# VH-VL binders against Cytochrome c oxidase assembly factor 8 (COA8): the designs that were tried, part 42

Target 1, 167 residues: Cytochrome c oxidase assembly factor 8 (COA8), of Homo sapiens (Human) (q96il0)
Amino acid sequence: APERGAERRDTAPSGVSRFCPPRKSCHDWIGPPDKYSNLRPVHFYIPENESPLEQKLRKLRQETQEWNQQFWANQNLTFSKEKEEFIHSRLKTKGLGLRTESGQKATLNAEEMADFYKEFLSKNFQKHMYYNRDWYKRNFAITFFMGKVALERIWNKLKQKQKKRSN

## First folded at step 1 (VH-VL)

Design p7 (from p1 with heavy chain H99G E100Y Y101D D102E S103Y S104L G105S L107W Y110P; framework fv_pabinafusp)
Fold by ESMFold2-Fast, scan of step 1:
Structure p7 (fold): chain C 167 residues (1-167), chain A 121 residues (1-121), chain B 112 residues (1-112)
Amino acid sequence: as target 1 above (167 residues)
Amino acid sequence: EVQLVQSGAEVKKPGESLKISCKGSGYSFTSYWLGWVRQMPGKGLEWMGDIYPGDSDTTYSEKFKVQVTISADKSISTAYLQWSSLKASDTAMYYCARGYDEYLSYWFDPWGQGTLVTVSS
Amino acid sequence: DIVMTQTPLSLSVTPGQPASISCRSSQSLLHSSGKTYLHWYLQKPGQSPQLLIYEVSNRFSGVPDRFSGSGSGTDFTLKISRVEAEDVGVYYCMQSIQLPLTFGQGTKVEIK
């Protein structure tokens, strides 16, 4: 009986994965870049006899991926929105419309845009610092559990070899 | 479609043990947390704890960690809430709910229909 | 533990009129990602709770657009633009920024 593995949900509350791995894939599958976060999602292969420790590692990796995706999706949307508002505000201050006389979208010069980038980075400095802190903590935890899984697999191989030597 | 079905109402005496169940269907049971929420008669909602059925990883509210045990059997898509010794103060409606955990951004959907537990002498 | 306080505790509304419920947290619910982990549930009489709004302002699937959520930091509001008979029940806010997960005490909405 087939399972809904190929349609496994990312960690979104809607419970739907946008990018499904190919059927019968025995490896992790990397999807196309997400529309909002511009990050490539990874759909993790789940082996038939996944150990509890392997499941915990996979959960941590999936959770970290979703956290990372949501952060960048939100950040990119915020950046785009504030950039547009900044441009509109400056054009209004100059007495200019949103379109040029040729019908093209009106823009600001590089020096004016530099002011926006400085303001945006300054405004979001603490948020980015907390993101970096949490990113390192999550990667440390993942690395730690990867080590535990590796040790478990070594132990199981040793036990299997002893078993085969004994009978 | 996506559904949580809980065991039926229970009437118990203080000191008795009890194990109630919550069966998931219509989704990947091992891919979501399952939480337990208590509602005392006429009172609000209290989160008790949750379990990730894929690896049986559990989290408990400090208030409930010594009172109950949460477990799951992924082969039958069923989670359990268990008491070793019931007290009259355990009389309540108990809900299970599917949780989503994103760095503690957690919300519940769907909810089970509830299991009423009455403990009296 | 983060304490969630709802006001009012009860509200009686004439059908078609608006209703507003407030929720205040003892600590900021803003996460470093810029998201705020505040969610709203409705428990209709004799039924299980159901999700209405997640992360302050996002309506859950199937939730009518007459429901809206707003707020930031520690102060949040759930609004119903035109209350209908099916909206009666107890409304709960919940925070998920810190364990243990905690709910407000609930606001009972009744029709006059």
Scores: ipSAE 0.000, ipTM 0.456, lowest interface PAE 20.5, mean pLDDT 80

Design p8 (framework fv_pabinafusp)
Fold by ESMFold2-Fast, scan of step 1:
Structure p8 (fold): chain C 167 residues (1-167), chain A 120 residues (1-120), chain B 112 residues (1-112)
Amino acid sequence: as target 1 above (167 residues)
Amino acid sequence: EVQLVQSGAEVKKPGESLKISCKGSGYSFTSYWLGWVRQMPGKGLEWMGDIYPGDSDTTYSEKFKVQVTISADKSISTAYLQWSSLKASDTAMYYCARQDIYGEYYFDSWGQGTLVTVSS
Amino acid sequence: DIVMTQTPLSLSVTPGQPASISCRSSQSLLHSSGKTYLHWYLQKPGQSPQLLIYEVSNRFSGVPDRFSGSGSGTDFTLKISRVEAEDVGVYYCMQSIQLPLTFGQGTKVEIK
């Protein structure tokens, strides 16, 4: 049964992992690890008078975080799926069931799993190289915008000092 | 590679509404700002505004913000430029263009353009 | 708004000869990071604009080395060392140091 007196709901409730920062936080908030990516999400604080450059930096950081989380969630899911398929296939080839006599899940020994790990790493080598390339490219862009935002803040502070002096 | 494909030419009467489109492919559509640029017949280029499709945030040039609406549908990698009521002065070629990933506001890829003619 | 002024507005060039286009901004385009936000585009007849040079002097991917950009502060130049038939079109400079983005009025390059 639905619990009486439940709090307000969104018009379109999300089915994915979600967290909320502390009320009236003036800093970025770090959440618990996501079940699938094993990464801790960051919720970015939005200043009241955010500049276009600050907005671009925040959006780049948010998009990079989403890209990173989705990459690792997909990679972990793919690894688990292919591992199970490999184990199932090898057990069938050997004429063995999926469960041991004790009722536990049947598994392959380390020597037998070496082939899977080699094939998985080889198969995903190019994908991980592209991930690293994109990761460095994104971090370069973030660093560049952090520099631009810092310089903009210095420039605006100088303008404020000049305006205050004239008043 | 990167491709921006715009909707076909339009011929309209003053007072009519219009929505033109720009479909991106060959890149992460939600990761780049997409701008709109107007070119009146025989004239130069004018920046109208842009959108970040990842969250539909928009920026407008002051002179265009009451004339048009910029939107995007990320599920089909398509951005839109819309008029509620066209004027003869809206007759122009309209380009969509992708800003570089570092957000330096220069346009590294352009659509083929949509010619909008508003007469009589 | 930053005003961008190009000279000349029209230029006729003999094939194989050099061409030079100037762009002047009403305010400095130099950012405190050391970057200067001035870019050049070419619009060939009946075609969309295409990026030639970004941040004063950087050739965009696929742009021939006969194109070069130079300048600082408020005065910028685009040079074509040896004009070819395919270089015909209208050249535009653009600033991106502040919104709104603004373009020069364009320089039409044609072959004599």
Scores: ipSAE 0.000, ipTM 0.464, lowest interface PAE 17.9, mean pLDDT 80

Design p9 (framework fv_pabinafusp)
Fold by ESMFold2-Fast, scan of step 1:
Structure p9 (fold): chain C 167 residues (1-167), chain A 122 residues (1-122), chain B 112 residues (1-112)
Amino acid sequence: as target 1 above (167 residues)
Amino acid sequence: EVQLVQSGAEVKKPGESLKISCKGSGYSFTSYWLGWVRQMPGKGLEWMGDIYPGDSDTTYSEKFKVQVTISADKSISTAYLQWSSLKASDTAMYYCATHEGYFDSSEYFDYWGQGTLVTVSS
Amino acid sequence: DIVMTQTPLSLSVTPGQPASISCRSSQSLLHSSGKTYLHWYLQKPGQSPQLLIYEVSNRFSGVPDRFSGSGSGTDFTLKISRVEAEDVGVYYCMQSIQLPLTFGQGTKVEIK
């Protein structure tokens, strides 16, 4: 018996989800990758009676997402610009045009491009170290608040269960 | 604007191989399932299978799993439907279609390609 | 496989009059989420199919309000309040609760 359509998609072996912002849904949703950052945005559902702790967690996760999106959008843009400048400079040094005889954009071979990748990674090493440090700080805070929210929810459920049984 | 553009009509002989294409644009090609639907001349619609281009995960209708191969090349946002050996009974219009939906939404086809007519005759 | 059965197979309608198409499934299309996975498509002559209604009663973007869907469980209906010349074509219901995805055999709507 084959799996149901929506359930089958959700349980795909790859772990990849189908994305679309629901117009009427009140659940979290995951969007398509951003053009510049290549990261998928998450829109967080806001419960009707959100606690102060739940609000702090949600806002921290939203702020972390915005920070992450901006970092990678800027990084990818810088990478693309520097890559094109590198290719242009190397082609000019060789006395070659920017276009092939067929009118296609001229490119460098893999061996030459390896030099660019090494230079880019070395140049951006410290930037990536600062990114990782900030990511750890944010992830620690998120995990801490997730723990607090989980405990609050367990406590509230236990209280509600006791009220039902007390009378 | 979401668009699915399919390759042109094909005329083939029985036993020949064929690969037709469907190019997506205006949406995240790697984030949504793309399905193939067959329509034999004067007949209704039959779902053949689909692919998630992000990881090339495929699903096939039992009737079609040994007849065709579905694949995708995410670098050019293009999905493919392929036959190793065509039969006269493969003569049909083939549509690609996609649904921009969250994984918990029901599956339906919001966007369709224009169709590729495949004619197989001796 | 879930079998989708449409009635009638063909329908001739006077312009401006209502039309009704039925679709029956061999098993319930109700999902545990409370949604019902039944959708309607229209294929105009020489064109690709186009989505009319999803999840029983929701009109897709750009679909005129003269189209409406209703039903539950295994019995569904597509209604056109006032049929126009541009509504000519073959209408298909589809279920997406279980793989393989299956379509009804189609209902041809033509003008008298």
Scores: ipSAE 0.000, ipTM 0.464, lowest interface PAE 17.0, mean pLDDT 81

Design x1 (framework fv_cixutumumab)
Fold by OpenDDE, second read of step 2:
Structure x1 (fold): chain C 167 residues (1-167), chain A 123 residues (1-123), chain B 108 residues (1-108)
Amino acid sequence: as target 1 above (167 residues)
Amino acid sequence: EVQLVQSGAEVKKPGSSVKVSCKASGGTFSSYAISWVRQAPGQGLEWMGGIIPIFGTANYAQKFQGRVTITADKSTSTAYMELSSLRSEDTAVYYCARDEYYDSSGEYYMDVWGKGTTVTVSS
Amino acid sequence: SSELTQDPAVSVALGQTVRITCQGDSLRSYYATWYQQKPGQAPILVIYGKNNRPSGIPDRFSGSSSGNTASLTITGAQAEDEADYYCNSRDSSGDHLVFGGGTKLTVL
């Protein structure tokens, strides 16, 4: 069995967004787009009296965000790398330099690039399918826990009202 | 401003190995390449190889193939160059440099240089 | 291996113009990058691409290319321009970097 060389998953550095929300923030903050993933990170608010269920929801959201950031960071890097390699290889095959006689960056035409995009999408099709599947699963779980948290909050409010009426 | 801080001078015996470090200060490694260039006393610049830290892929000059290993630790923003089977001819100043366009335009320009690490190979 | 060749030494009178030339087959495909190195110092980038000058490099430095040649021109040479100049580019494969042998510039 040919040892499928472990594709060293080029883990994009988790760009720790240097964005720090204000210390007194009572809501989630959205940071600027990450330089690798181009996704805007969310800084989740942590309530002082966070319930175990709220904590679980927050952790799930955070893990999902990190997963998504890593996926797109890696995907974007892979795309950029392969695009460059494709351009260089095609130019070389054509006997062209990386620069035109005018000194401009040599490029491929739209038709030639269409081949790249087609190949790239074909090659990454399965990866994207798994991503989509996992994305839906994660979001479903998040939505489910959001519902539970909402119910818990309602229940706690009702209990507090009953206790105030009995005193 | 990004600076490249290299490890200190090394004195090595023939046949041994040396590992030089290059830490980016004032920033993190991006998609830029880190190149290693050496210069023997009174000689010209010689490219040894380079790495793109994000990809972890290294290229080596043919002359050093099999004897040099270039690595990068993204967590510490540090690149490493290890040269094995040292010879007297390996006595040189070793520079790390940042190359911004290694993986983008196909142009190479090293805009930030370390101060160099002197490696002396003597019996 | 694609090599870059430079004249080992050139001289220029103060205030005059000098051209340092780099020759190699890879220069048909890639721009040359030029570095200045003074004794005991790390190289400094002076020209890259078609004619790009980094911040802090005087406008008297310029780059040009023609065929398999690249040139660094210093218009109005100053005493401080005395240094070694190296051209650099990708080799013909595009997978490696290569330096020229360097040119020692003396300002007279």
Scores: ipSAE 0.000, ipTM 0.543, lowest interface PAE 13.2, mean pLDDT 84
Fold by ESMFold2-Fast, scan of step 1:
Structure x1 (fold): chain C 167 residues (1-167), chain A 123 residues (1-123), chain B 108 residues (1-108)
Amino acid sequence: as target 1 above (167 residues)
Amino acid sequence: EVQLVQSGAEVKKPGSSVKVSCKASGGTFSSYAISWVRQAPGQGLEWMGGIIPIFGTANYAQKFQGRVTITADKSTSTAYMELSSLRSEDTAVYYCARDEYYDSSGEYYMDVWGKGTTVTVSS
Amino acid sequence: SSELTQDPAVSVALGQTVRITCQGDSLRSYYATWYQQKPGQAPILVIYGKNNRPSGIPDRFSGSSSGNTASLTITGAQAEDEADYYCNSRDSSGDHLVFGGGTKLTVL
């Protein structure tokens, strides 16, 4: 039987893909990997009786997901673009075409590519360090608010149980 | 609570190097990044680079790449900025500042500043 | 060239509202932070993120962001607000911090 993950997939003008959860979903839904970030997005279910605290948690998780998606989409695109530019420039310098005699894309040897990787990593080191700290901070905040929501739900259930028992 | 104390003024010759220190007091040194910002007389603020002491990792603005070295000594809660091959254009007040993280936007902001160190490059 | 552009000078009458702007492509991705600097003093933080004030900064200071533009608004300017104002953000790579050229505010 064919799998029916996403019922709809859209592509933004920027080239970023989107998708919608199935109509039958009444809880959070995990979609297919984004073409550019290679991360699976989560579509959050919004209950009709969402508390302000639950809303804050959901928005924090959604904002963190958008931030994470944009970071990796941009990083992957920048890497691919700069890699192609580096290869094309080196091949031009060597007097070689962009294709081999077999029709395959021409490539540089491992030692030549090592120069590009070292330069790219060095240039992006601070960006990756900021990303790691941001990721840590965001995960801490999400865990903290998940705990607060759990406590709220427990308290509400106890309150409802007391009302039912006394009535 | 936290304050940054910078080393005293320096007068240097062209072609020499200068090393400015920034000592954090009141704790939190390892949990924050430290930025270095300079300001030439009558000019604007210019970010030179920063360091995250917990990782020992520094990053530099393109303009200063190859001339600036930023280091940190966690045992003394002190960050250092060394600028080599000094020119008259390097005459400026050099500030260190503590970078705090803003969770919602993922941005860093400089909430505590040192008083500045005047470096004069003259023959 | 400057990644973040500010007008070099602006004036406002005492008690009136003034808006200081900062423009750059990186502001589409990152919020601006604003610093105030008075002669002979180190800068102080007045707005961080989009519109957050540190303790001790009066509520007449606010921030906003739209597209490639960030703005610092002072509602009901006071004489002590006369200073240079700098915007700061990440560059387009997200790798480095960059300052605007600064705006000198004169309170008339």
Scores: ipSAE 0.000, ipTM 0.467, lowest interface PAE 16.4, mean pLDDT 79

Design x10 (framework fv_cixutumumab)
Fold by ESMFold2-Fast, scan of step 1:
Structure x10 (fold): chain C 167 residues (1-167), chain A 122 residues (1-122), chain B 108 residues (1-108)
Amino acid sequence: as target 1 above (167 residues)
Amino acid sequence: EVQLVQSGAEVKKPGSSVKVSCKASGGTFSSYAISWVRQAPGQGLEWMGGIIPIFGTANYAQKFQGRVTITADKSTSTAYMELSSLRSEDTAVYYCARDYSEEGYTYYFDVWGKGTTVTVSS
Amino acid sequence: SSELTQDPAVSVALGQTVRITCQGDSLRSYYATWYQQKPGQAPILVIYGKNNRPSGIPDRFSGSSSGNTASLTITGAQAEDEADYYCNSRDSSGDHLVFGGGTKLTVL
């Protein structure tokens, strides 16, 4: 009876899905995919004793997730909009209605749609190249801070072991 | 229209690796993902993993943990699936498929390769 | 896989209606897609996004979804509809895709 969760998700102004983490979770939680970007949001667990370095890493991961979600939400919306405009324009040129006799949306054959796909991909190639470059930069920064956090945790464990051993 | 052309059948020995190719013909696959699905003789379909070529980011099913590597070469519009440490149970037809969602709520495979038969025998 | 459950076989008389079901908790959150496969051939997409048909798929094929169950309905089954039918969706995590075990449809 009720429609599936994809159609009932709340979204932020950016198109990112809103979700609630599982009760009493002490780990990161991964939510359902966003209706626009098709990417799953991650709810980051915040430990009570989070260090400033751990906070910086978490914020970088959150900001990168938001950036990634927004990029793909916009790409998917742009594709859908331009596809519908292309189909509408071609059907109007042919003198055909926008609906078939069965009431479903009229569409173009694969050969006609191939021209749209080629143009869309060509037109968006440079945008996708810049996205890839920025994705690389963000992942490098995240990896760098993950390394720093790992070293901090190792150092703290070694210090605790030394103190226990001193007695 | 986009067509996916796969490499030819292979016969491999246990413990070896196999690399299957999937070339997008008639267009580019950079705005779509490519998934790999296998089917053992008389068995059902099994998703192995997929890649978004523009990111180079791959995602794998747990069953193939540590054994499968999916890559893409954007300059040749070709995706690859390499499966290592082959076992007799890996004998199957391996399909590549265009993994696409236009509405943001469903991923589906609208274009499939014809399949590559991989036989693992001694 | 165990995530999506299909009956292994179903039969329908020529011209009659048959419903193939797919059940799993992930279907509460994600639509199922349906694929038809005939012996020696690659699968063909039949239904996506709850009830969308690709070009070339006859209107006798329709999809529906309610709760944890997705269904593929063939109204007025034809001989050429005899095939294996697979549902496909996301797993409970939403990160991976999973297929149902497949249903062999026999048209009598």
Scores: ipSAE 0.000, ipTM 0.457, lowest interface PAE 16.4, mean pLDDT 77

Design x11 (framework fv_cixutumumab)
Fold by ESMFold2-Fast, scan of step 1:
Structure x11 (fold): chain C 167 residues (1-167), chain A 124 residues (1-124), chain B 108 residues (1-108)
Amino acid sequence: as target 1 above (167 residues)
Amino acid sequence: EVQLVQSGAEVKKPGSSVKVSCKASGGTFSSYAISWVRQAPGQGLEWMGGIIPIFGTANYAQKFQGRVTITADKSTSTAYMELSSLRSEDTAVYYCAKGEYDYLDSSGYYMDVWGKGTTVTVSS
Amino acid sequence: SSELTQDPAVSVALGQTVRITCQGDSLRSYYATWYQQKPGQAPILVIYGKNNRPSGIPDRFSGSSSGNTASLTITGAQAEDEADYYCNSRDSSGDHLVFGGGTKLTVL
């Protein structure tokens, strides 16, 4: 089914898609792809005895997901909006209507669209560079916190083993 | 006005590899994605993967991961699909198809122009 | 596995309306694209997005979507519409394309 506002090119999305995992889930849940960002959101399971370190890792992963979703939703929206604006301006320049005789939306040929793609990519090059830099930084941080959580779990198992043998 | 011209039919032995080409003409090669779709005799269409030439980014269907490689040469406006470790069930017509370019897509939203297909027969 | 399900065959009388359906969970998130294929020929795009027709596709072809089901409707079928019809969409991951099994349309 389409998301809200899918029929309206001029309507900006209200944000990333909301989804909920099945009730009584005991693991992380992956949702359907967000129509605007085209990324699948993950709903993280919160265990009853989550450690402060595990909480920090989960929050970092959640924040990274939200950042990622917002970036791609905004990029896709900007691309669609600017593409439509480009097509409309070129059709006006040619003296053509927005619809064909069959009632379909009028379009431009591949050569004309190539100008738009080149300009869009050039225009957004810096944004994509900063996205990649931040993406690497965030994933590096997540990897290190994953390592710390793994170490904590190993240490706790060792403590439990010692406690069991002392009693 | 974009047209896709595919390489000629191939006959291959089991265990070998095949590389099919798809040359684009009549437009800007980098402005769209290219997908590869196959069809075994009397069977349905099966998507193998696609590439966005402007980024060199390829994506493959799970069934073909490890066996298929899709590449593009911008200088010759040609996309390639190489399938390795051929089996008799790989006998099929292989199509390339042009998709609309989307910065987020690996293969595009829809395929509006198709090549005529390349028949690959795998037989001993 | 097959994520999109189509009935293998359907028949329609000349001039009547036929509806070809495609079902799959990914259709809740993505629109279906429809292709027509005649024997010995490459597929032709007939519907993309919710209900868009490429130039050259007759207005008797229309698309619709509801829940996990997408449909291609031919209003006033003609003899030349006899062909195989395939739905196409993204898989559950959103990263790959998948085709339905195809529906053979016979115009009586």
Scores: ipSAE 0.000, ipTM 0.456, lowest interface PAE 17.1, mean pLDDT 78

Design x13 (framework fv_cixutumumab)
Fold by ESMFold2-Fast, scan of step 1:
Formats: sequence, structure tokens, C-alpha cells
Structure x13 (fold): chain C 167 residues (1-167), chain A 121 residues (1-121), chain B 108 residues (1-108)
Amino acid sequence: as target 1 above (167 residues)
Amino acid sequence: EVQLVQSGAEVKKPGSSVKVSCKASGGTFSDYAISWVRQAPGQGLEWMGGIIPIFDTANYAQKFQGRVTITADKSTSTAYMELSSLRSEDTAVYYCATDLGYSSEYYFDVWGKGTTVTVSS
Amino acid sequence: SSELTQDPAVSVALGQTVRITCQGDSLRDYYATWYQQKPGQAPILVIYGENNRPSGIPDRFSGSSSGNTASLTITGAQAEDEADYYCNSRDSSGYHYVFGGGTKLTVL
């Protein structure tokens, strides 16, 4: 059976709960921050009379949002995992347990953590450079199609005005 | 609706190069990314690379780095795939397909009918 | 290690349900897309973005994913579903596409 009436929403990263805006929304909705990426998903309003060009623009924006969400979710998880591994390895090297005598989680001082941050930034520098490059390329494409949509809307309004004046 | 029309079959000698064309019609050429996928007889699908005409940038699978060149001519709405230093293992059907974004979750919606390239002495 | 793995062959009886699987580390970060290919023809898109069907694809086709595994399910297989099925996704870098080896579906 056709599922034309099914609720439409932006794509969220796999394995993460998804925010569903009200079905009758007439504007874009911003959801809560994703647990892993810390980015707020945007749920796009789909107009009843959406043109093919408007649909293309919306899909490009949705795909860019999904790409951005996946990148930052993965980056944040990698950071957390490597940070924990670094702390554990340094505590083991010092002959210290993972917990203090008071039961608190054992931590490294700021000087010790500086080595981790320096290494993590150096290791991920190229990855972030490529991310920035692609982010600008994606936004350039989106801006280009936003311009096309704007021109289409202007042209349609001009055609409507001419038709009304003819009557 | 977008349609992709590919050039005709080619028979080439080992060590030569081949250039296959893919002409897009129906819709604006710059709206699409074009990817190239090949399939050797009885084998699976293998992605070779693609181009985003709006950025004039191409990206290639590691296996084909240095041997494949993908270009686009916006004035004729045509993408090209040139493969050099041909070997018998390059005998395959070469497909072009539309993709809306190189660094996105997009899919290959429209496929050309394929161009058979045979590499033989 | 970012390669996608599929079983080379699977069989299903007419009218029964079959599940074709695709496994790879990149599927943790990127959705799988599924293509159907019949002998002598170009592939056609069957499922994209985990579980979306293009216009013209029967509703018996569905997709799902969990962890590093994606699946294509055909509920109530028909004779015309006999074909090769390929999964497709991004590699770990996100800049290249990779295909699974393909699964030949035989409808008994």
C-alpha cells in the first residue's frame, strides 16, 4: 500500500533516537542536541506544492546535515575513547589504580593531559582540514541551489502578476 | 527525467588507452555528480571514480589512481572516463551513473546502458 | 578492511521471505544502498538510505541496518526477483564508494 501520508523527517545517525516534529508544522523545527555529535538536527518543512528544484535543495541540505552529524558523532566518540585509553595507559605506567582510595575516578594532571591533546590535534589535523574543505564545497552547492530556487520563485510570481493583469 | 547515453563498444590493444563518454539529458548537467562503475565478465561491480561538474573536481578509487582520468564538459553535458595502460583484466562493461554528492549519502539513481571495452591482442 | 562482504549465493522458495546481508566496518557510519542486476542489463536502484524505495520498486523490498551489517529483505519473493544483488556504501574515509561482491538470488 502507498505510504504517502507517512511523517517526513530529516535523517539522523544510525543507532541514535530521532526527534519527530509535529506532522502539521509549517516551518522548520530544530531538535535537541544529538548525544554523540552535540549538533541540533533540523527537521525540514515539506511544502504541499514543492517544486523539483526545491526538493533537490532540501535533499542536499538533509544529506549535508547527515554527513555533518556522522562526522562529529564519530569524532567525539574517537576523542572520548582515545582519551580514556591514554589515561589508563599512563596510570598503568605509574603503577596506579583506575580509582582513588576515596572511590573517585583517577585522573591525570593538566601537564600530563597536554601530551594527549597535542597528539590528538596533530593526528587529526589532516582529517579536520578535509572536513573544512568539504564543508565549504557543500555550502557553495547549497547556496547555488538556493539562488536557483529564489530565481524560480521570482519568475513564478512575475508570471502570476502578468496573468492577473491580463484579466 | 534524466537519461544517460554512453559511447559505443571499443576494442583496444594492451598498453593503449580508451576514452568512454556519457552524455546527460533531461535536467541541468551541473545538478549531478557522475560516477563510473565497471564490471568484468562474470564479476561484480567496481567503482572507479566520479566527478562533480559544479566543482570541476574528480575523485578516484585507490586501485585506479594514476591510470584513470574523469572529466566533464558542461557545454555538451558530457562526462568522460579515460583509462590508460590497458591490460586484459580491463576487459569489462563500463557504466556511468548519476550521483548528487560525492561526499554524501547519495545513491546511483540513473545508470547508462554500459559500454563494452575489450582488451585483446 | 572497509570492503563489504556478501554471501555469493542464496535461494528462496516462491512466495517466501529471503534476507540478503552485507557486512563491513563502514556501515557503522554510512547507509547501505542496494542494486538489482539481471543478466545483460545495467543495475537498478532498489533501496537507498537504509530503507527508502525509489518509485516503481515493489513494497516487498525493504532494508535495515544494525552495527556493521545491512540487510535487504524480500517478503513474498517472485520469480522476477531472481537476480544478482549488490550492496554499496562509502569506505572509511567517506570519499570513495565500495561495492559488496554481490549475492546471486535463485527463486525456486
Scores: ipSAE 0.000, ipTM 0.477, lowest interface PAE 14.6, mean pLDDT 78

